VH-VL binders against p19838r805to892. Designs and how they scored, part 28

Target 1, 88 residues: p19838r805to892
Amino acid sequence: QGDMKQLAEDVKLQLYKLLEIPDPDKNWATLAQKLGLGILNNAFRLSPAPSKTLMDNYEVSGGTVRELVEALRQMGYTEAIEVIQAAS
Key: E = the ipSAE of ESMFold2; O = the ipSAE of OpenDDE; V2 = 0.75 times the mean of E and O plus 0.25 times the DockQ between their complexes.

## First folded at step 22 (VH-VL; framework fv_iscalimab)

Design v4 (at its last look DockQ between E and O 0.76; V2 from the best seeds 0.72)
Fold by OpenDDE, look of step 22:
Structure v4 (fold): chain C 88 residues (1-88), chain A 119 residues (1-119), chain B 112 residues (1-112)
Amino acid sequence: as target 1 above (88 residues)
Amino acid sequence: QVQLVESGGGVVQPGRSLRLSCAASGFTFSSYAMYWVRQAPGKGLEWVAVIWYDGSRKYHADSVKGRFTISRDNSKITLYLQMNSLRTEDTAVYYCARQWTGSDAFDIWGQGTLVTVSS
Amino acid sequence: DIVMTQSPLSLTVTPGEPASISCRSSQSLLHSNGFNYLDWYLQKPGQSPQVLISYGSDRASGVPDRFSGSGSGTDFTLKISRVEAEDVGVYYCMQALQRPYTFGPGTKVDIR
């Protein structure tokens, strides 16, 4: 039972953008692996919007905002964490 | 139709400045990271610079750092390369290219603009 | 900086015959996220570069299936199963793991 629906759409949009930058250490693929969804990276890559596809799958899988923030913290992605925290 | 068109190239003397432009069309420019890549006559490709989709971050190759500056104006859908203190070794065709995500390759390139630095 | 090398630097192939180009990096391009950050580009005579392969083995949209990329870590290979006249040009590998992005010296492919 996740709570990703608590994140506003504009917050999600900001996260999508931050996860699409040309930095392998801070992109959607690395986040996916931190969230335990790395096995789906090939599928995400083939989608029109990998970051969105990842987030959608994470939500459907019952992911939580807390776990998302922890994953981003492990990535050292402070800017992405701030986007989430500012909305809380 | 997706397109990138470079302009501003020409012949200049060493020490002079030049500004290149890359006009984008046919796609949401502000969603892409943009790059400059150059190619000296008869030589290979060399990465020059990158700028984030929103212009928040930019990086330059050591060979041009302190002399070249990449920038963008998303309202004008244009990428720029300010080239100062030009050297003869800067002579090259300069290409602009786009990248959708941090993982994608450069899927669209311009036709390039020639910069010749000679005394 | 990551140093990229290619071999051979030039290749002449009879139409219909296969071709193989090797690319090596001075350090592994395999990221912990599972992807190899290695691209292949083709620059045909008088044209701009165009992408052929990304992630080491993923063919770009519109690229014929006679092109294939393989390898992982530090060793990569681009193969053309049956070379055609339109395949003439210079092929470049490029690492996108870290800045600065660096290209191989290029491999010139011509037809006999």
Scores: ipSAE 0.844, ipTM 0.941, lowest interface PAE 0.5, mean pLDDT 95
Fold by ESMFold2, look of step 22:
Structure v4 (fold): chain C 88 residues (1-88), chain A 119 residues (1-119), chain B 112 residues (1-112)
Amino acid sequence: as target 1 above (88 residues)
Amino acid sequence: QVQLVESGGGVVQPGRSLRLSCAASGFTFSSYAMYWVRQAPGKGLEWVAVIWYDGSRKYHADSVKGRFTISRDNSKITLYLQMNSLRTEDTAVYYCARQWTGSDAFDIWGQGTLVTVSS
Amino acid sequence: DIVMTQSPLSLTVTPGEPASISCRSSQSLLHSNGFNYLDWYLQKPGQSPQVLISYGSDRASGVPDRFSGSGSGTDFTLKISRVEAEDVGVYYCMQALQRPYTFGPGTKVDIR
């Protein structure tokens, strides 16, 4: 079972905004690919809140904060990592 | 209900400055990246600038870099374009546009404001 | 900068007949996340642009299914299966893979 519930809701809300920026290298779709959820990207896109839908799927699939941070490092997404690290 | 309204266009001399405003309504402005796009009379569309949802990052097309500055005031629900050192080639209709959720596409556009730079 | 081209630059269509517009980019628009960063817009006479399609093939809300987008990489097509009077205007493709975002030159669609 993962540990994503350790992230406070305000941290998750900040991450959703960061994943919605118009940068294909640093968005929810690329994060989904790095987390092994890329085959769901069309479903995420069609939802009213793609980044939240991605993060909810990742959490219920047993995802961990460590794997999330490593995916963000592979994307070079320093701002998003800092949001998580400031909360811990 | 969702609406963008540009204002501040007009006729100005080359070398002068002008500030455009884009008033937003009907959506959570502070959650969206915003854009300026322009269209010279009889010509196609040209992207001008983008600003992140919180104003922390701004990017401008090379044709306007150093002269134009995109900005936003989330408390006033307004996007701005400060246009300095205007040139005749900046003559265009200027549109503000909103990011389509989860995409780089622009799903909501204003009606535009005309800027004419002429002696 | 990614250069976008469109073909034809103008066309006139008998109402009820199909139309097809080609858009090409100077480099691939397919990102490793699986999406093509190619969007289509329509600018009707006297109006601001409206989004039709994102990601090469995804229709925006309210866009009828007679509009379809296809293609991947560098070659994209917008098709209108049966052109109606309300479809007249200028169609632009735009790449959103890299800044600066760039539009094609536009394809003017008129009816006879």
Scores: ipSAE 0.571, ipTM 0.886, lowest interface PAE 1.6, mean pLDDT 92
ESMFold2 (binder alone), look of step 22: mean pLDDT 93; pTM 0.939

Design v5 (at its last look DockQ between E and O 0.87; V2 from the best seeds 0.79)
Fold by ESMFold2, look of step 22:
Structure v5 (fold): chain C 88 residues (1-88), chain A 119 residues (1-119), chain B 112 residues (1-112)
Amino acid sequence: as target 1 above (88 residues)
Amino acid sequence: QVQLVESGGGVVQPGRSLRLSCAASGFTFSSYAMYWVRQAPGKGLEWVAVIWYDGSKKYHADSVKGRFTISRDNSKITLYLQMNSLRTEDTAVYYCARQWSGTDAFDIWGQGTLVTVSS
Amino acid sequence: DIVMTQSPLSLTVTPGEPASISCRSSQSLLHSNGFNYLDWYLQKPGQSPQVLISYGDDRASGVPDRFSGSGSGTDFTLKISRVEAEDVGVYYCMQALQRPYTFGPGTKVDIR
């Protein structure tokens, strides 16, 4: 059962910005792939807010904060993990 | 109306410095990575530098590394390029550009400012 | 650095006829996230560049559908199905897979 509602809105807003940097290894498209949502990447890129659209889809699909952190760890995205951990 | 406007170009001698500015308007500047791209007269485009949305990371082309510094002031909604130790090969039109949200495509460009370095 | 090449470097087209521009990279631009990090720009005479295509085949907003991009990996093509007077200018491909970001040398497109 998902627990993404436990992330504060300001944490989510920080994550959106971190996922929209111009680094293919640390962007929303690679996170989507790690979360098993890579098939939706063409839809995400057409969104005016790709990182938010990804995160909303992940939440609705029952995604967990634990799995999000693991995906970010696989990407080597320490800054994003720290944002989540500072909120806990 | 989304707009980028460069300024600060001019004619200078080799070894001198210039600071370019890029004023942004019509969008949330602090949400975007920003770029400098240059074009020598009659030549193609060359990437110069990028800076993250919050200024936390900066990267420069090897041809300018150590001499040029990209920076931004999000409270003034302005991007900068400090250009030290200028050389004749730095002569170009300098453009600032905004990264397309969610990609690295440059969807907004300024009109450019000309820097001429000659003895 | 990833070297980008374009062919032809110059092209003169009769208005209403098609044009095709090739772009090649020295390394694959396909990332494990499924996207090709290849963009196309047009610089019209006396103007700053403008984006036409992102991700190799994704037409930017407001770009006419006579422009299309294709290709993957190291080989990419920009096609104009019917060249119009406003299409005159220099077309650049650019890779954004890794720094330094690099442009092709440009393809100048003129009309007769």
Scores: ipSAE 0.679, ipTM 0.907, lowest interface PAE 1.2, mean pLDDT 92
Fold by OpenDDE, look of step 22:
Structure v5 (fold): chain C 88 residues (1-88), chain A 119 residues (1-119), chain B 112 residues (1-112)
Amino acid sequence: as target 1 above (88 residues)
Amino acid sequence: QVQLVESGGGVVQPGRSLRLSCAASGFTFSSYAMYWVRQAPGKGLEWVAVIWYDGSKKYHADSVKGRFTISRDNSKITLYLQMNSLRTEDTAVYYCARQWSGTDAFDIWGQGTLVTVSS
Amino acid sequence: DIVMTQSPLSLTVTPGEPASISCRSSQSLLHSNGFNYLDWYLQKPGQSPQVLISYGDDRASGVPDRFSGSGSGTDFTLKISRVEAEDVGVYYCMQALQRPYTFGPGTKVDIR
């Protein structure tokens, strides 16, 4: 049972932007792998908003904010972590 | 309709300065990383600079570092390239381009503006 | 910097015949996330560049299916199954794995 719905919409929007930057090490595709959703990357890239599609799938799969933060930490994506923590 | 329109090109002498502008329309400008790419006459394409969607990060090619500066004004929906200490080898058509975050490719390009540096 | 090369540099094709362009990088463009950060662009005479392929094999919106991209790591290929007059121009590959982004020298495609 996930708790991603606890994140405010504006926080999610900020995360979408951060995951769409031109940095392969800090993008949605790399995050997807860290979250165990990498097998869906080919599907995500076909969507109009890959970062949003990823986050939506993660939420539906029962993902947690804690696991999201851990994945971002493994990526060294401090800015994304700060966005989430500031909302807590 | 999504569009990018460059302006500010012209003929200048070496050592002079010039500022290029790229006016964006038809999309949420502040959500996209923007680029400058140049093409010398009869030559290939060369990456010049990139700026983050919010202007928080900028990177420049070594060939222009210390002389060129990319910037943006999201309130004016405009991208800029300040070119100082111009050299003859800077002569080129300068394109602004939008990076599509979904594919990381440059999906929108301007028509380009010609910069000619000659004595 | 990652060095990009292309072969051939010039190609003349009879309409309806296939064409193939090779692109090579000095280091692998395959990221751990599973994607190859390699784009193909076409610059038609007197026009701005336009994207054809991203991630090595993903056709951009509006690009005819006669265009296809393949390859991984350091070797990539752009294929045109049946060349048409409107396909004339210079084709560039570009790596987007790391800055600075670097382009191949371009391949000029013309019609016989």
Scores: ipSAE 0.838, ipTM 0.938, lowest interface PAE 0.5, mean pLDDT 95
ESMFold2 (binder alone), look of step 22: mean pLDDT 93; pTM 0.937

## First folded at step 24 (VH-VL; framework fv_iscalimab)

Design w1 (at its last look DockQ between E and O 0.91; V2 from the best seeds 0.86)
Fold by ESMFold2, look of step 24:
Structure w1 (fold): chain C 88 residues (1-88), chain A 119 residues (1-119), chain B 112 residues (1-112)
Amino acid sequence: as target 1 above (88 residues)
Amino acid sequence: QVQLVESGGGVVQPGRSLRLSCAASGFTFSDYAMYWVRQAPGKGLEWVAVIWYDGSKKYHADSVKGRFTISRDNSKITLYLQMNSLRTEDTAVYYCARHWSGSDAFDIWGQGTLVTVSS
Amino acid sequence: DIVMTQSPLSLTVTPGEPASISCRSSQSLLHSNGFNYLDWYLQKPGQSPQVLISYGSDRASGVPDRFSGSGSGTDFTLKISRVEAEDVGVYYCMQHLKRPYTFGPGTKVDIR
């Protein structure tokens, strides 16, 4: 039901870095909250790769690219949206 | 071994410039945001600046804004602090530190380099 | 700017006895993502700082379990259940919820 495989590997790698900056409003923990996965944030922080762990969990749960973009929009994270929207 | 090593400190007169370097090793430098933190002799810690993993964003404390510039060269695996118009109150040990996104903490610190600004 | 305070500013402890350090912030450090953006650092004599606690209560790798952090929002506590000689140094709390990142004034811990 999800379409996260639509995102190229290169795009996912860029997103991981964008979500691992020192900005609480634009990090993986806040994205998890917007995606309804906030209850798992303690598990994500203990992962060696929190952004990847979040994104893998979201994908396995049937998450969609449209919902991901909307969550990033609610965070005001224009750079991350542009990475997804560009066929980069 | 993950390591940060600062260099470039010294004794200078007020109004002069110095450039500090922080050489990184044992990790993929271009994946991490980096900080400068300073400590005046016998005093507490003060955050100075932060730079994003790709150098796209830089932020400085108000006490140094306009005089100090954080930068990085990912191809040389080195963080820099350009310090212009130095004042006696800039006298401190300067540390570089790494951001870890899991804890959001300053998880690795260098040994520090001493900058003394005096007449 | 978020102002950080600590109490006491210095503390002398008999080895083997507990110690407690308070940290307060002028604004809540609890983000809507569920985390408190409050760290504790120890600077041992002649050394650079090292992280002890992140997110108010999460011990960093290699930190003994005699160290614990608690609190949320504006009021945080670091406890050392049994102080040892290697625990001597200055303890700083620090907020990184918003720039400028600010440290408390430090608490100097010494043994009798």
Scores: ipSAE 0.818, ipTM 0.931, lowest interface PAE 0.6, mean pLDDT 94
Fold by OpenDDE, look of step 24:
Structure w1 (fold): chain C 88 residues (1-88), chain A 119 residues (1-119), chain B 112 residues (1-112)
Amino acid sequence: as target 1 above (88 residues)
Amino acid sequence: QVQLVESGGGVVQPGRSLRLSCAASGFTFSDYAMYWVRQAPGKGLEWVAVIWYDGSKKYHADSVKGRFTISRDNSKITLYLQMNSLRTEDTAVYYCARHWSGSDAFDIWGQGTLVTVSS
Amino acid sequence: DIVMTQSPLSLTVTPGEPASISCRSSQSLLHSNGFNYLDWYLQKPGQSPQVLISYGSDRASGVPDRFSGSGSGTDFTLKISRVEAEDVGVYYCMQHLKRPYTFGPGTKVDIR
């Protein structure tokens, strides 16, 4: 199973914020796509906090921090990766 | 209530400088990217600039690059547009707008402030 | 830059009748994440712009259901099922897929 619970809440909050910037290439929707959850983007969009909803679903689905970092790497989102790595 | 209020507009001569302000209220200012959009009299809308929530990144339209600078002071809950080397074609109503990540749209706009550049 | 066009540029509609505005982009606005980065805004006379539609088809909060957005890629349409007097103004489409963000020239809608 996933290890997303290993990420501290403040780290997750930082990630949520980074995923809400006005950059289509580096937002929650694109991350969802990289994580294989893109089919749920319409559902995420309708939620009060899409980035949080995405991360919650990713965690429930057994996602791992390693896979998250890999997805962010594919997005070229170095800043987001650094947030995760700084906490590890 | 969520609100944006622009100020600082006025009449200036070409080559002069002017600084616009946009005071935000009713929301966590530091969570949102902010924009400037302008509208020349009787014309359409033109994107001017954007600044990240923390001010870490900013981008400007080519038409204003090197002359205009967007900035923000989150402690003052205020957005700014420093306009230097003003030209007659910069004459417009300048709007500040909030970007909401939930819709990826400008969901809140100010009332606008008029900048007139004339000899 | 992505060039945005609209048609018609002006439209006069009888109250209660439908209206349709077309917006076209020089490049596809469909991102790999599945969303079209196209908004519709309305600027009523003497007012600031206000968002109507985001992501091409998502009606903004508080927007009446007589407004609807459709389309994907390079062709988009804003429809008003039954035009009302309060719908008078200039409608703009805007792409925000790439900077610089660019607006359509606007479509002026008046009541007959």
Scores: ipSAE 0.871, ipTM 0.948, lowest interface PAE 0.5, mean pLDDT 95
ESMFold2 (binder alone), look of step 24: mean pLDDT 91; pTM 0.919

Design w2 (at its last look DockQ between E and O 0.88; V2 from the best seeds 0.86)
Fold by ESMFold2, look of step 24:
Structure w2 (fold): chain C 88 residues (1-88), chain A 119 residues (1-119), chain B 112 residues (1-112)
Amino acid sequence: as target 1 above (88 residues)
Amino acid sequence: QVQLVESGGGVVQPGRSLRLSCAASGFTFSDYAMYWVRQAPGKGLEWVAVIWYDGSKKYHADSVKGRFTISRDNSKITLYLQMNSLRTEDTAVYYCARHWSGTDAFDIWGQGTLVTVSS
Amino acid sequence: DIVMTQSPLSLTVTPGEPASISCRSSQSLLHSNGFNYLDWYLQKPGQSPQVLISYGDDRASGVPDRFSGSGSGTDFTLKISRVEAEDVGVYYCMQALKRPYTFGPGTKVDIR
């Protein structure tokens, strides 16, 4: 079981918005790919809230905050990493 | 209904300024990135600028960089385009459009406002 | 900048006849996340553009199923299985992979 519940809800809400910007290199679809959830991207795009749907799936799948930060680093997404680290 | 309505267009001389507004309704404006796209009379579409949902990032096409500034006021549910040092080649219909992250497309467009720059 | 081209630039069709519009990009629009960042828009006479297709093949809500998109990478096609009078207008492809976002030159579709 992972540790995503350690992230405060306001941190998660900030991350959802950061992942829904018009930048394919820094969006929910690319994060899903980095987290090993890329096969679900066709389901995520159909969601009214793709970032939340991705993050909920990742949490239920046992995802960790460490792996999330690593994926964001691979994307070069400094702003998203800072949101997580400022809340620590 | 979800809609966008542009205003502020008109006829101006070269070197003057105009400010375009785009009033949004029917959706949570502060969740969405927004665009300006223009179309010269009888010509195709040209992207002008984009702004992030919170205004933190702004990007402009090279043809308008330094002269035009995209901005937003989320409390007034309004997108803006400040257009300085206008040139005749800026003559166009200006559209605002909404980004939807699920499709990464311009899913809602306004009806446009005409800017004519001529002597 | 990613250059977008379209062919044909103009097309006249008999109502009920199929139509096909090609779009080509100077760089692949297929992202490592698995999506093609290619949209199709229709601008009807006197109207603003409206989205028809996203991701190269995903029909937007309310768009009739006679419209279909296909292709990947650098080559994309919009097909209309039976052209109707309401389909008259200019069809644009657009890449959303990289700024500056760029449109094709448009394909004007008229009926006989």
Scores: ipSAE 0.826, ipTM 0.933, lowest interface PAE 0.6, mean pLDDT 94
Fold by OpenDDE, look of step 24:
Structure w2 (fold): chain C 88 residues (1-88), chain A 119 residues (1-119), chain B 112 residues (1-112)
Amino acid sequence: as target 1 above (88 residues)
Amino acid sequence: QVQLVESGGGVVQPGRSLRLSCAASGFTFSDYAMYWVRQAPGKGLEWVAVIWYDGSKKYHADSVKGRFTISRDNSKITLYLQMNSLRTEDTAVYYCARHWSGTDAFDIWGQGTLVTVSS
Amino acid sequence: DIVMTQSPLSLTVTPGEPASISCRSSQSLLHSNGFNYLDWYLQKPGQSPQVLISYGDDRASGVPDRFSGSGSGTDFTLKISRVEAEDVGVYYCMQALKRPYTFGPGTKVDIR
């Protein structure tokens, strides 16, 4: 079972903002792909907050913080990783 | 009502400076990357600059690098474009625009402000 | 830089008839995340540009369903199923894959 609930809400909010910057290599859609949820990108883009919708679905699917960090690492998104690690 | 309103345009001589402002309202300004896009009279659109939501990163078109500087003051909910060493080819209507990664498009534009550089 | 082209550069359409505008990029706009980073904008006479389509085929909120975007990679098309008088203006495609963002030259659409 996932442990995403261990991330504080303020941490999640910071991640949402970082995933909504104008960089295709470091956005929610690319993260979704790295997390194996890329097939849902067409659904996510229709939501009011794609990054939040992605994270919610990731959590519900049993995703882990470790796997999230690994995905962000593959994206080279050091800033996002630091946000998570600073809260740990 | 989501809105962007540009100001600061006018007529200036080559080599002079001008600062444009873009006042935002109706949305959380600090959540969005902001852009400047310009349009020379009777011509197409040209990207000018972008600034991150928190101002941490800025990028400028090669045509304006070293002369123009984009900035923002989130406490004033305002975007700026400092234009130095103006050239005649900088004559254009300057638009500020909001960009949301959810659509990766400029979904909100200002009315534009005209900058005329002439001797 | 990614070079954007459009065709035709001008188009005159009879009201009620369909219209089609092509946009081509010098390199693929298809990202590994599955999205094409291509937008369509309309600038009506005397107005600011407004977004019509994002991600190549995602119609923006409030945009009539007579507008549709298609294509992938380097070739994209904007279609208007039934042109109306309010559709007059200049249409621009824009790539948002990488900086600098670049626009097509625009396609002027008039009513016959």
Scores: ipSAE 0.886, ipTM 0.951, lowest interface PAE 0.5, mean pLDDT 96
ESMFold2 (binder alone), look of step 24: mean pLDDT 92; pTM 0.936

Design w3 (at its last read DockQ between E and O 0.96; V2 from the best seeds 0.92)
Fold by ESMFold2, last read:
Structure w3 (fold): chain C 88 residues (1-88), chain A 119 residues (1-119), chain B 112 residues (1-112)
Amino acid sequence: as target 1 above (88 residues)
Amino acid sequence: QVQLVESGGGVVQPGRSLRLSCAASGFTFSDYSMYWVRQAPGKGLEWVAVIWYDGSKKYHADSVKGRFTISRDNSKITLYLQMNSLRTEDTAVYYCARHWSGSDAFDIWGQGTLVTVSS
Amino acid sequence: DIVMTQSPLSLTVTPGEPASISCRSSQSLLHSNGFNYLDWYLQKPGQSPQVLISYGSDRASGVPDRFSGSGSGTDFTLKISRVEAEDVGVYYCMQALKRPYTFGPGTKVDIR
């Protein structure tokens, strides 16, 4: 019952890069933890594309854009939230 | 073949400037954040600066803040370090390195370029 | 700044024997995302550093399985189960949790 398909592909590509910066507070591993997917972080780190692997898993699990934005807000990641909101 | 090659090192007097370049090849440069790390002769490693994949954020070690500026030109596939007001304590081999987000490590390093600051 | 220390600073090992290097940080390197932000690097004579271990225990691609990392929080250990001639060099731990990123002073490993 998720709605992640509402995000355009170019928005997702921007998010992947934003989550792969050298800042542990604002990376894919911390987002995974906030989304309840932290148990999968050992699998994500082995991926050639950790952010994409996280986001694909979240989408398949029925994740919502609203929950994603809230997780990013808890991380203080304003720039990532703006990428999503500018596409709405 | 993934490669980083530094250039622009040399011998300069204190107070002068140098610009280092780091040419990248074998990967999509604009996807990766990048670092400069230095090593004074016979000494350990010191992180100097980091720049985000798109150049939007830059952070410098306090020892160089206000004098050195990290930058990049993604269209030229090149990382730079502008070094102004050089001091003798800046004498070091300067390495560029790539950030890999999966391991959060400096996974690829160049061979380094020597900067000697001497009267 | 997070201060990194290493012990010993120098180590001479008989070929084929094990080696162990300790690294300590002044603050915990364990992030709320579950990872320890601790790397190990090797600098062989005349070469650039190369990553051996990330996240305290995760061996980088191409690194032989005789290298292992362990520890969490403030205490980390790098072990070499059987030292070979190619393992000679200086080993650095580094924290990547918070800027400024800081390295330990290095441990020089030689063979007899």
Scores: ipSAE 0.878, ipTM 0.950, lowest interface PAE 0.5, mean pLDDT 95
Fold by OpenDDE, last read:
Formats: sequence, C-alpha cells, structure tokens
Structure w3 (fold): chain C 88 residues (1-88), chain A 119 residues (1-119), chain B 112 residues (1-112)
Amino acid sequence: as target 1 above (88 residues)
Amino acid sequence: QVQLVESGGGVVQPGRSLRLSCAASGFTFSDYSMYWVRQAPGKGLEWVAVIWYDGSKKYHADSVKGRFTISRDNSKITLYLQMNSLRTEDTAVYYCARHWSGSDAFDIWGQGTLVTVSS
Amino acid sequence: DIVMTQSPLSLTVTPGEPASISCRSSQSLLHSNGFNYLDWYLQKPGQSPQVLISYGSDRASGVPDRFSGSGSGTDFTLKISRVEAEDVGVYYCMQALKRPYTFGPGTKVDIR
C-alpha cells in the first residue's frame, strides 16, 4: 500500500495549486505522465480539479510519496519537492 | 457567476504612466494564474503578461518588458498592470483573463478597458 | 517565438453551410504529456474573446457541438458544421505551449 495519506491536507492543497500553473512542463498532466497515469489525462482534464483528481487516483492506486518526489524531480519541479520535504 | 472587470483605461500622452486594474469575482482568485492580453484597434490579439496564482512568478512580452509590470493583490482580489513609458503603439483594449488548468486556456475574459496613447 | 498562421484570413459562408479554418504553428505543439497546446478563440463583434476549443480538440463548456477542432503537431483545423449568424466574428488560434504565447492573425468569418 502507498503512504500518500502521510501527507497533510495543507501540503496536498499546496501541491494542487503548484500543479495547476500555466507551465506544461510542470503541471498535473505532465506529472500524471511521469507517474504512469497519463492514459487518464483525458479523464482528469474533465474534472473540476485535475490536480486533485490525479493525486486522489495516485493515492488509491497505492502510490508512494517517494515515487511522487521522484516524478517531480524528473520534471525539475523543485518548488513542489520542497513543499513535500518541508512537511516530512 | 465568474467575472472579471477591467478599469483604469483612458487617454494619455506618450511617456506617461497608467495603471490598469482587474477586479475578479465569483471564484477563488488566489487559485488562478492571470493574464493580460491586448488588442490594438482593428488588429489581432497580443499576449502581454502572465502572473502565477501567488504572484511568485511573472512574465512579460518583449514588447512591454521594462515598461509594463503585472502584479496582483490576492487580498483585494485584484490584478494590476502598471504601464510606464507609454508609446502610441500601446494603444489598445486591454483584457484580463483567467488561466484554467483543465484546458490551459484563457477561459474567462473581462470586457476590456481602452488605453489610448496620443500626443 | 512560435509563429502562428491561419488560412484563410477571411471567409464568407452561406448560413447552414460548413466552414473550415486552418492553423499552423512553426513548431510542434504536441507535448510529451499527450496534449496539443492549441486553443481556438472566437471574438464576436463588439465582444471579448471567448474560448471555443482547447488542447486542439476539446470543446469548452457551453460551446455547440457544431464546432470541432482537429489536428496535431503543427497543423490544426477548426470546423463549423453548420454556420449560424451568431458564429460571425474573428477566430484566433493560439499556442499555449510556451511563452510568449502567440496568436494567429485571425480569420474573419462573415455570413453571405
């Protein structure tokens, strides 16, 4: 099982916002791709909060914080990594 | 009822300054990145600037760099465009627009405010 | 900068007939995340622009299904299956892949 529940709600909220910026290289869709959930991007985009929907699906699928950080690292998204690490 | 309302436009002489405002309502302003887009009379659309949801990053078109500055006050739910050293070619209707993460498009636009720069 | 072009620049259509507008970008707008960062906007006379299509083919909320977007990479097309009077205006494509965001020159659509 994953450990995404270890992330506090306020941390998740910060991540949602960071993933909804107008930067294709550092957004929810790219993160989904890095996490192997890119096939669901067409579904995510139809949700009222794509980043939240992505993160929720990632959590339910047993995703880990470690893998999330690694994906963000591959994206070069330092700000998002810092948000996670500051709370851990 | 999501809405953006621009204000501050008017007639100014070249070299003068003007500050535009965009008042947002009907949504959580601080969750959205915002844009300025302008349209010269009878011409097409031109992106002017973008600012992140928290104001942490902002970018400007080369045509306005060093002269225009986008900013925001989330406590006042307002977007701004400070325009200095105005030129005649800056004459345009200025629109503020909202970024939507689900489409990465400019999904909400204001009615625009006209800025006329003439001697 | 990514250069956007459109064709035709003007189009007069008989009501009920279809219309097609082409948009081309100087570089591919297909991102590795699978989305084409190409938008279509309509500016009706005396109004502000409004989004019609995003990601090349995704209709915005409230947009009639007579509008459709297609294409990928550098070539995109906006189609109106049956042009109506309310469709009159200037249509712009825009790339949202990278800054500066750039618009096509616009295509003026009028009714015969």
Scores: ipSAE 0.929, ipTM 0.965, lowest interface PAE 0.4, mean pLDDT 97
ESMFold2, look of step 24: ipSAE 0.866; ipTM 0.946
ESMFold2 (binder alone), look of step 24: mean pLDDT 92; pTM 0.936
OpenDDE, look of step 24: ipSAE 0.877; ipTM 0.948
ESMFold2, look of step 25: ipSAE 0.855; ipTM 0.942
ESMFold2 (binder alone), look of step 25: mean pLDDT 92; pTM 0.938
OpenDDE, look of step 25: ipSAE 0.877; ipTM 0.947
ESMFold2, fold request of step 27: ipSAE 0.865, 0.873, 0.877; ipTM 0.944, 0.948, 0.949
ESMFold2 (binder alone), fold request of step 27: mean pLDDT 92, 92, 92; pTM 0.928, 0.924, 0.932
OpenDDE, fold request of step 27: ipSAE 0.924, 0.929, 0.924; ipTM 0.963, 0.965, 0.963
ESMFold2, last read: ipSAE 0.876, 0.867; ipTM 0.949, 0.946
ESMFold2 (binder alone), last read: mean pLDDT 92, 92, 92; pTM 0.932, 0.934, 0.928
OpenDDE, last read: ipSAE 0.926, 0.926; ipTM 0.964, 0.964

